VHH binders against Integrator complex subunit 15 (IntS15). Designs and how they scored, part 16

Target 1, 373 residues: Integrator complex subunit 15 (IntS15), of Drosophila melanogaster (Fruit fly) (q9vpf9)
Amino acid sequence: MSMSIDSNKLLLRKGDMKLDNYPTCAVEALTRLETLIASRNKQNMVMQIISEFIFLERTPKDGDVRKSQALPISQMNLFQEFQLIIALIEYFSRPGRDATRNAIFLSLFGSHLTPQRSKLLSRLISTAVSGSVAPLLSSAGTWMQQVGCKTPLSLEVAQNIVSDFISYSRKTPEQLKQLPMVGPHFAANFMVAVADLYLNEQRSPTLNPPPDALLDTITEWMMENPTLCQASQQPLVLPAGAIAMPFTTPLAGLLRWVVLAPLVSNRSAYSNLHLSLLRALQQLVSSGESTALPSQDLMQIVKSLQSYCARLAESKTDPQADAAYQKCMERFAQAVQIALSSNCITNQIQLLCLLESLPPHKLMKIVIEAHKK
Key: E = the ipSAE of ESMFold2; O = the ipSAE of ESMFold2 at other seeds; V2 = 0.75 times the mean of E and O plus 0.25 times the DockQ between their complexes.

## First folded at step 4 (VHH)

Design c40 (framework vhh_4orz_3; at its last look DockQ between E and O 0.61; V2 from the best seeds 0.00; counts 0 for: pae E 5.8 > 2)
Fold by ESMFold2 at other seeds, look of step 5:
Structure c40 (fold): chain B 373 residues (1-373), chain A 121 residues (1-121)
Amino acid sequence: as target 1 above (373 residues)
Amino acid sequence: EVQLVESGGGLVQAGGSLRLFCAASGRTFSSYAMAWLRQAPGKRREWVALITSGGSTDYADSVKDRFTISRDNAKNTVSLQMNSLKPEDTAIYFCAATPGYSLYSEHFDYWGQGTQVTVSS
């Protein structure tokens, strides 16, 4: 950033905010940010206020690290971190405009996150899930879409939710089970992120299934909330002139789970999830969604199946006789048929060619032949 | 920190095409959202196109269906294919980047020096 940060810090330290009133000075800073963010020409001041008065950071000392690669140094102790989390929960729970809350959340957590800010964000969101704090979760949903659901920061948030509510809990808490009702946009974006973490050969050489409790939770979400995958299609509420990022549905990632699952698991939950995904896909097609299953994501599934078939060839096993492969292809063909019938696959010619490269499957062959002419 | 260098600008007749390139340097290009903006003489800078780290794109209404943004993370480049150019597309075009999300285009963290595009007819 090209700005004179030191002169602005002197003004702010001598101005209207007092660090010895923490967390009150952070709340005062948040209210000032509402006006400054709307003005759009005060970004240097906004970032300085956030760093100094909200996150209690200081610029690295002159002569230690050059400004071009210097990151702020956190001065916040653990008690102040807790105080800030509570203050943010209270701030976002106040009545007010959604556009303002979303702009503040994005200014706090949209870019330039130090490890301390990233940890605080994860704790904040987990606390909001535990408290069913709908306004904060609504802003977190917008945030996740705007920074990207599969970025390292979003994946870290998703991993921490799995850790807090699935791995460290003996049974799934009611607050996580209710997340689709309390924060549907965040729940949908969480599913995009967590789907990327499991059964995904781009992230691991081994097809690692999701924890059983996570699978069960997501399956129940999909069964009981038929419009959940449509939650990301709602218009974003942002200030005029703001950059709105495109949405992503969780369908492609979850389809990868159910199609590849027979290779690593026999759990019946995947059959229930698959049925729910087909219903959700049909509803999105009926509602006008044209990019529910991007061909790039479907091609990733093909690549994983090709790798599995190569291993079958090494053991001299016929894929047409392999029950797991046949089940993968049955589920895949059913989803592809729905998507092709609605023209909601981009670059479908390339996909059809790749599908032909897989060992034959009766239903998939019918689907390919129906759409190549 | 990332440095951005634009190229590919020049003179073109109305109805023609031009492709702009932005070469990025730095350790984290693949994690950055990238955008093209333009500033015509006497006008405020306006957003033209953006592409997320995941490859999702969006465009200003004035260029929709005529311009295409794309990125190549292996080569650390982002490009803007501009078709059916009009005289009102004449501007200095800037490449911009942010390591996450900035609420407004004026708040992008890194900017190139700009490349001139002139459309005559």
Scores: ipSAE 0.405, ipTM 0.705, lowest interface PAE 2.3, mean pLDDT 84
Fold by ESMFold2, look of step 5:
Structure c40 (fold): chain B 373 residues (1-373), chain A 121 residues (1-121)
Amino acid sequence: as target 1 above (373 residues)
Amino acid sequence: EVQLVESGGGLVQAGGSLRLFCAASGRTFSSYAMAWLRQAPGKRREWVALITSGGSTDYADSVKDRFTISRDNAKNTVSLQMNSLKPEDTAIYFCAATPGYSLYSEHFDYWGQGTQVTVSS
C-alpha cells in the first residue's frame, strides 16, 4: 500500500532517471508514465515525475519559515531545453497508442503549466509544424480542444506560430501551407485561436485585420480542404474515464472576420473565405450541429456593426449609402439565413431583435421577417 | 493559491430549481477550468458540469438537459443553475478548479468545502 507507493517512487529516482543522464531520464520517465497514466489514483505521482525528471523542476525549500506554496522552479539550461524538444519530437513521432500519447501530452501541458513549460510547448509545436510531425500535431490538436482554443495558453501558441511562420518569414513556408493535411484537427483549432486574435473588439478597441499572409494562408486552407472545419468533430481518443471537452469549429470567428472586414480592408481573399465558410456552415447545420454559430458570437458581430453605425451617424453618413456597411450586412445575412433555417441558434428571438436594431439591409430584412413572430 | 467558496445550497421540493454559486477569493481565476461535482451519501464523487476558461461547457448525461454551468470572470464566480430537480440530485455539491485541463475529475487542484442540496419528494 503506502510502502509500495514510496518504494516505486524511490526506484524511479534510480538508474537512467538521474539528472546527469539527461535527456535519457526524461525518455525513460515518459515510458514509465504510460503505465501509470491510466491509473486515476496515481496522478499526483505522475505530476511529480513529470516535474522532476522531464522538466527538471525543484520545489522551493521550506526551511524554518513557513512559505506559501510556490511554483516549481525550472533548472533547465538552454541546451537541455533543446535536448528535451528533440526527445519529445522523437517520442511523439511514434504512430499508434493514440489514447496514451494524448494522455501523456495533456499531462505534460494540460495543467500545472509554469511559464517555462508554456514557452517550451510553443517551441515544440512550432518545431512539429516545421517537421510535419503528424502524430505530435494530432496530440497538440487534442490538447488545444481540451484546454480550450481561446484560452491564453492556446492564444500564446497561436501567436507564436504567426510569429514564426508569418511575421518573420519572407514567404509562407510550405510546411505551414500543408498543415491541414498533416494535422487537420490542430489546424482547425489553430484557426479558432487565431480568429480570436484579429477583427475582435473584445481583444482590442480597434478592428485590427490579420496579417495579409495569414489571411491568404487560411483562405487557401479553407478552399483546398473542404472538410477542415469538421476536423474537430471527430471523437477524441482519450483513456477511459477521461474528461472529453466539446469541440469548437472555427466558423464563428472566421465569420466575424469576413463580415467585419469591409470596415477595414478591400482584400478579395475575404470573399473567397466567406464562400468557403458558408459551405462549411451549411454542412454542419445539415448534420444537426447546434453549436456551429453560438448566438453569443453573432451578437458580438452585431455590436461591432452598431458601433460602426454610431460613428457613421456622427459623420452624418447614411448607412444605406455606405458601401462597407452594406457589404458587411450582405455577408452577415447570408450566414444568418443558413443558421436560422435549421432553428439551431439558441436565443433566436433575442438575436432577431438585435438584428432588427441595425440600419436596414434588403436581404437581412427578408431573413428577419421570415423568422420573426 | 485560490480559495473557492460555494453558496446557494438548501432544501427544495422535487421539480424546483436552485442556483449554486462559487466565488474565488485572493486571485483572479479566469485562466482556470472550473467544475461542479457532487457526492451523494455512500457514493463516489462524480462530476456534473465543466466549463473551460474560454467558456466551453460539458455535462454529465444525467444532468445535461436540466443543469447549466456559467462563469463571470469579472466577478470571479461560477454558477450552476439546476432546474427540474429530482430526489436523485440530493448530494453535497463541490466547486473545483484546475489551471488548464485535468485528465480526470479527481485531479482538480482546488476544491471548495461543498454545499448541501437536498431535494424532497
Scores: ipSAE 0.136, ipTM 0.571, lowest interface PAE 4.3, mean pLDDT 82
Fold by ESMFold2-Fast, scan of step 4:
Structure c40 (fold): chain B 373 residues (1-373), chain A 121 residues (1-121)
Amino acid sequence: as target 1 above (373 residues)
Amino acid sequence: EVQLVESGGGLVQAGGSLRLFCAASGRTFSSYAMAWLRQAPGKRREWVALITSGGSTDYADSVKDRFTISRDNAKNTVSLQMNSLKPEDTAIYFCAATPGYSLYSEHFDYWGQGTQVTVSS
């Protein structure tokens, strides 16, 4: 279907005596996108419609240099932003055509995400969490997977959920308790993203533990919903010809949390999380491509432990006598043993070689020797 | 923000192996999703393999179990190991990058010039 857009038509709508008030033009645009998204050669038209009729963006007219350097400027006021959030919630709550709905969500908030659209996305997702808007959370989960759960885009979404629901809470927030049942795909991908923000040397020179309420929330989720780690329970629905990015299991990031936690924390919740992760690993069914644990994530844990042992050497402490290191290695060895037995680790040989570089630990040595080929 | 340069293409016999390299310039390479696409004579471009910033991979059905995509963020490179090559794999292979995700791989933001792979029967 041919469609043209015209900035003059949008200006006429704004000039009308309350005939085409916002968000009517955004709702009409969303409906038009349902047909356009099926046509792979109309991406420019899709982007123009989204920019002009949904986000009310305009490009500056003054000078060539400013036009090439300046991002589109949104003309929405705070009330119009609120109207758009309501309109998007209503649109994404409608039954049917999940593939089209997910494609539209990806077009709204995908690879061309401006600062204003990022703020709107965060507010939209937080509103959907508060209101238990399952279809929108499904689209958000799909979006996180497609853009990458560990990318700056997904990490910003995770940080905003922590800020909105967790940062000043003493216990698991009520709105988050049901999230794995209401939006399992979003909950799983949120765990992948949020796990990357804490107890991760790549993100901070010091290992920063997650807030107590976040740790308790994720521990409860994993204890009650071990299927969150299974790719078969998190299917992607996208239009024909779209490339579905593989499901990223939360197991690797959460394993880093429980293995490294003894270095910075004595919270008992980590023991419960560790037990739930071992159960999830035992139940994991390798059902296809990219459902295995990434060896790169496990190698990062090894590097963090190497750094810790170097600091112990400065203090003349034998790693085999250090209680924290012993607990780290015991948890790590138990998880590695189950994962190797279940064929859940990619690039096994490189990982085994790196594990051998760590100061000797009796259980880990047994695990390594049992799986050498 | 990213420039991509492919290398490693050439002529190889059916059943042989070849490794393609893509060198990237730019400060944010580690944040990008990377893809390999190919264009056979007289056909449109099709995707072959994808790797996310987190290291997750996906492959077209025609190359599954034969091709392996990998990345080295320290060297700003992405590689495609091609095993058990078939005459049907003859194409120009392109490296592509995006900071997020484009719904279709042909809509990625940055592209290389391509490298020729010819598989003789």
Scores: ipSAE 0.146, ipTM 0.558, lowest interface PAE 4.3, mean pLDDT 81
ESMFold2 (binder alone), look of step 5: mean pLDDT 81; pTM 0.830
ESMFold2, look of step 6: ipSAE 0.034; ipTM 0.469
ESMFold2 (binder alone), look of step 6: mean pLDDT 81; pTM 0.830
ESMFold2 at other seeds, look of step 6: ipSAE 0.089; ipTM 0.460

Design c42 (framework vhh_4orz_3)
Fold by ESMFold2-Fast, scan of step 4:
Structure c42 (fold): chain B 373 residues (1-373), chain A 123 residues (1-123)
Amino acid sequence: as target 1 above (373 residues)
Amino acid sequence: EVQLVESGGGLVQAGGSLRLFCAASGFTFSDYAMAWLRQAPGKRREWVALITWGGSTDYADSVKDRFTISRDNAKNTVSLQMNSLKPEDTAIYFCAASRYGLDFWTQSEYDYWGQGTQVTVSS
């Protein structure tokens, strides 16, 4: 039974809510949010409805602003959490405007999640991946971009996907093989998140190294969908007169991870991933996509390698004899060759100068000389 | 030191089957895409089948649905199962390895080549 609810009726139902009335009140609240989300002066009402009717949260009373307020705690039991996940999947699967669904998703899960909402979000997204729920994955992908693909929120989502689908699998699950087609924006932003997660956190005592199945999954995605990285980079709509800030592309993030991977791991699966990225880069530049690999991202890789070489110098290690450095430079030289051959690199002279400042590497020297005048 | 050694070629009647093997040594096999190419007398080399490092496969239209490429990373081997062979499949078959993997259609994309194995399909 569909129901149109005004705000007074919804508030009355709040006071009379029974355990057997969930998730009906959450479904009714989601429908009400479609109208309220369009009104700039109703944001407080939107947040209250979400907290009270969707997540069944109790917030601390406004009265003691000098004391630390506890985070909102959901009153949902495990069955109600399951009911909410089903209700959200059904809701986001309904025909409607992407802008409205994305605004509601962002309002539900925002940039300041409680631990309970964060756990629910991870379960929701894993369920959507398993069920190939394209509209929900589209909203999730947009949410990752809006909160930042390298933030703790996005990294937690990415880590949970690895845990749920990859960590205990010997082959890529069919749901993950289809993910680039079902949810390309989510798949692309997931790749950015895992690249950052594993490159930066691999040295953490609590984080295991990335499974070969993860590297193989991304390798297969990139080989079969070379343009996948373009799906994650939507134009940022800025206020009139503002200057657009440059973005790091998903391809650039993945390349940085793979080029620098030998510094923390010598696993051959990274070479496979690297080769798939070279193929994707070649196709993107051949199609005229000049933004596929920005020069600023290449220069950041140089800075990381310079920092590593400075540490080698402190230990009196010759970079030319260091296996990790040699492998990094080999992978980097291959990507630089493709990028420079595209004639789309800005500040090429500065990039070549920075590359020459690194300890010599045979392939990189050939690449530099080929693009010098 | 670096070697690709093909085997399994021979004479077969039209409609028959052959399985080609390529044994690799001297490099990190799992880091390389592996391909089969063929060269008929008086013709240029033609790409036949590809298997990526991740296990994804691709085939030339002329052999699609008849040939199957596979790899065994534990044994450092790549295989080509050839079914429903035609006289037009007569050629020297080469195993090739590419670290770049960017364009498997051109000879310049391959880092290592085998010596080839002859396949002859009689009418």
Scores: ipSAE 0.000, ipTM 0.097, lowest interface PAE 23.5, mean pLDDT 76

Design c43 (framework vhh_nb_b201; at its last look DockQ between E and O 0.01; V2 from the best seeds 0.00; counts 0 for: pae E 19.6 > 2, placed apart)
Fold by ESMFold2 at other seeds, look of step 5:
Structure c43 (fold): chain B 373 residues (1-373), chain A 120 residues (1-120)
Amino acid sequence: as target 1 above (373 residues)
Amino acid sequence: QVQLQESGGGLVQAGGSLRLSCAASGFTFSSYAMGWYRQAPGKEREFVATISSGGSTYYADSVKGRFTISRDNAKNTVYLQMNSLKPEDTAVYYCAKDYGLEFWSEFDYWGQGTQVTVSS
């Protein structure tokens, strides 16, 4: 064993980060974390500082015999939660390197989160949207990509934004409408997450459309920001040695909305969104952008159409005579035609096989035959 | 599930060399950064080295210049060449997946470890 004093233990003294001075101790802790995170051998110390001084968590009481199941318990009151949100907004608004802000954000929220930390994260991000806090939203966008846009944590954040800005608002706030300009990476990842929440039979047995105001907002975002969906427009800045998770384009999930919408809605907004998505897809092709469309999302559309056609068969209705099905297939064929011509779809052979299994549609048949070889 | 299996530890004299290996399975090895950590008796687990999926390396100051991390994506194996060993290097050495972001994870991406003992 080493006979020398561990100089790094001198950096963590409880007296130097006085708990009775909240939120001052959290602000001090954030500053000290920057140097400790850079020292990759300090993870236990980093986690202790975050737990004890930032989130005010305690270890389980004496006599708890379930050592492997012991989780930290939050001792924050509601006013301290508000104080922490303000302190984090101020911290992330400081001048500084993107990699440092992202490292701190991922340290606070990149691991398995307690329900209390998840609630705080959602409130923090909603506050950042309301305040148009670009540096924080940039870190939140990076966070969402790194943890995965469709994971429970990301979906919870997305649902809370819908709740705060769509469900409980009389009109869509300007700050949400401007989100692609303020935090484009977060806006793109939010679209991936929210696209997964609606018109998705993997999440609900019933095709539930998005709220009208959300649809209108997404449609406007896509009309005004067609490059938002391109991987090259969403750079990822991470701490040294970190592995970058791939960007997931919102295009595939939003195509599911517009293709399946005729089954549940007559709203003309879906036609406008569809046109915007076709234009965005054409720009991927024209710009030489190498953003891949996962065939799995497109295959999910086929599965939903197959289920609908099975229901038509139970009622003895011919799919070729069903106006809703024909409109779904028209939109789907238009999107697939553009995507196949650019070779941007992964596993396109499997997709083509599934498309052939659907009841015939004139345009789709032409598209399949043009790419069958 | 992720499986990491270290080997190559043992007893060596100070100034000697050892090469550790870590066989990986249960994930797409070539897409992830890999790292080495060590834990001496009674001490915290500490970072030793990392190598990105693209081959970029980073080392703790205490081992820089003496240790070399490398990977063989065809064999799903990461290596740690340890030269000029000192008694202070005595520890159980663990390989790890996704060093960067997973450094802060609750999920244990470590192997079972291999003992390295350096005597004079």
Scores: ipSAE 0.000, ipTM 0.157, lowest interface PAE 14.6, mean pLDDT 81
Fold by ESMFold2, look of step 5:
Structure c43 (fold): chain B 373 residues (1-373), chain A 120 residues (1-120)
Amino acid sequence: as target 1 above (373 residues)
Amino acid sequence: QVQLQESGGGLVQAGGSLRLSCAASGFTFSSYAMGWYRQAPGKEREFVATISSGGSTYYADSVKGRFTISRDNAKNTVYLQMNSLKPEDTAVYYCAKDYGLEFWSEFDYWGQGTQVTVSS
């Protein structure tokens, strides 16, 4: 099919669109968008084509919405939603330029999605994981970085993968186990997101551990793929004029899991994960200007330990005698020691001062004194 | 059992035409995307064209305007019409099943290939 401006004008004739042209019109729209994204003054046309011909949306009228933000209204039925998912899988499976695929993906699934588009995105990504569709997963990884791995949109995707492959599955599918090899950037960003969902007192008043199968899967990923945490540090392939958003590694969130796990679990997988994280910290390329391991995330671990020690005080329990607390501090001290020697932490003096506020631990005291001077 | 049988290859002079066919059996042909790939000696297999279950087509830049992919669901057959052939089109051409309904259980299958040689 040829790309021309006259063909795009014909595509935009809304009065000529028929429902029996779906999903054909969505597939044709995807192909034509590749040409239009190169033109800086065609963005309004791009968004109209996406809304009208790909997602089958209409512009809200004054009486159609009560929300403070007017969003497009989907007219797509459930069968058309399934047809679109298949068409997108086929589109992203074809060979092509990474910059083009990423531009299309970001245009379809930007940071302000309708609830319908968010659900479609989650189903699309789960389908791509099941099919080991590497080019789509690469674009999804780029998308997660651009919108932020810990935003509600990214967390919804991560939660749906856990639901689809862990909670509602009799056993972990091989395709999920192989995800780091198929889509390493997406796997790393998924780990950032899912690490934020569990053992995180900013999200829940209780320390909810990850499901056992998820923990085992992530532990195996880390053991079998030593450079996985570095996958997000590769330069993004973005279209001209796009602004790359900063990367986030999964290291801090997974460290929170292994450090806090003794408070809620005796699973040996946390020991294996801890070793893999220490190895990854040593391998991480980090300058003094890097945010690869932000001190704010480590300070959150301190806050959770402080809260636990406050509860020990209520029960008149000495933290020095509490086996769980001692194990938490041993893991934390080992990680902090290695992170400091690998130059992975920014603003380390503030972190060390907070660590001193915790009840004493032999190894942590040594680490603090060695690096605070 | 899934079977893909390519035919129609051969020797052709530059500027000539060939039509490749791929007969499919052992699966619900109309539910799947089909594609053509090619492999020149010493090179990796590369994408040529694909056609969705609904008939939408996509082409590699190197063959756009010269090659046309089509399908006949009644005959379970995919075609590749190759016009204005060039010596760089010389390769073994493979038919492949791709994504469609229930695609994750029957994702990829390659035929035996058919040789296309374009003399200069």
Scores: ipSAE 0.000, ipTM 0.111, lowest interface PAE 19.6, mean pLDDT 79
Fold by ESMFold2-Fast, scan of step 4:
Structure c43 (fold): chain B 373 residues (1-373), chain A 120 residues (1-120)
Amino acid sequence: as target 1 above (373 residues)
Amino acid sequence: QVQLQESGGGLVQAGGSLRLSCAASGFTFSSYAMGWYRQAPGKEREFVATISSGGSTYYADSVKGRFTISRDNAKNTVYLQMNSLKPEDTAVYYCAKDYGLEFWSEFDYWGQGTQVTVSS
C-alpha cells in the first residue's frame, strides 16, 4: 500500500518515518534533516535517517552475519539511484541557507564513505556538472576541501569527472567549459585533485601527461578566469560547530604540469597554461592574498627534475645543453621569481637550497641569487 | 510520462534556414537541460547543441556560428534556429532530455525525430 502525502506530513511532525514509495521517503528525510542538523545531540539520529531512508542501507543483523559477512550495502536498484540523484538535485536547487545545504551535504557524504555512497557521490557531482546545478556544486566544493583535495576520495571524484566528461565522448567536453562560472570553488578544488593525477612521479614511475581534451579545458578555464585559483581560498560556509580544513590552491599542481611538460610533450597548450599561471600569481599580489604555494609541492618538482638530469648524466648527455631541460627551467624560474616577489611561497629557504642542487640554468641562478640573501 | 515531440523539419536549399521546435511534457521542463542531436544515413547519432536550465548554450564545432539553441520555459519548448544550411546538415534531428552521462544512458529520453534535407 502506498503512503499518502498527509501521512508523510504526520510522520515528520511526530519524528517518525516510514520506508515508503521511493524517492518520497528520501525527500521527506532531507526535510527532517534540516531540523535535526541544527540540534547538536541528534547526530546519531541524523546518520540513521540518512542510512535507512535516503541510501536504503541494510546493516547486517547477528542472524545475517553468517550468511553475508559483508559491510552494510545499499539495496537500491539503478532506477532508485537515479531517482535519488534527481531528488538531491531538486533539493539543493531550492532557496535556503548555504550553511544548511553544506551541513546536509557533509552529513550525506562525510570523510568515511562506503563504496556505494562514494559511487553515488561521483554520479551526483557529474549530474550536477551536466545540469549546471550551482548550489550543489558549491556544497561539493566545500566537501572536497573538508575531506582534503588530494585524498583518495577527492581523487576518485576527479578521476570520475575525467572519465565522464573527457573520455566519454557524447557531449563532452562542452559541458565542462562553464564550470568555473557555475561552481568556481568546486572547479578550483577539482583542479587541485586532477593536477595530482598527471605529470606526477609520486603517482606513477612514468610521467604521464593529462588527456589532450582535459589539458585544453583547464588551459581555457585559466586563460578566461585569471582569479579562479583564488576561489579555493574563500572562507567556507560551515555549521556553527564545524572546523574548516586548510585550503589549497591548484597553482602548485598546475605549475608542476607546465614545468615538467617539456620532458614528455610538445603541445602549445602548456605555453598558454604557463602564461595564465604567471597572471594568476600576479593577481595574488594585486588582491593582497596571503601565501598560496607550499614549498614542499615545489620541492617535488625539483626532485623530478633531479631524476631526469641523473638519467641524462648516465647517457653522458649534458643537462645544460638539453633543450627540454632548458625549457623546464625557464618556465620554473619565471614562476618562482613572481611567486617569491609576491610572497606566495611558504617556507622558501629549503626550496632555494634544493634549486641550487639542479644543473645551473642562467635565469634560475639569477632568481636564486636575488632571493637567498 | 516524459514525451518529446519535434517539428519544423523539411526540405530547404543550401544557404537556407529552418527553425526546429520540440514540445516537452511529463517533467519539470525549466529544471532540465535540453539538447539537439542529429543522425545522417549510415552515420552515428552526433551532438548538435545543448541549453542548460539557466540558459547557457553549447554547440558542436560543425554548427558554431550557424545554429542557435533557445528555450521558452512558459511553453515547455526548446528551439533550434538553423541558418546557412549545408548539404552536410541533412539528417534526422532529435530532441533529447539527457545528461550526456554513460551511467544514466538508459534514462535518456528522445523524441521521434524530424527530417531535415538540404539540397545542393
Scores: ipSAE 0.588, ipTM 0.776, lowest interface PAE 1.2, mean pLDDT 84
ESMFold2 (binder alone), look of step 5: mean pLDDT 83; pTM 0.849

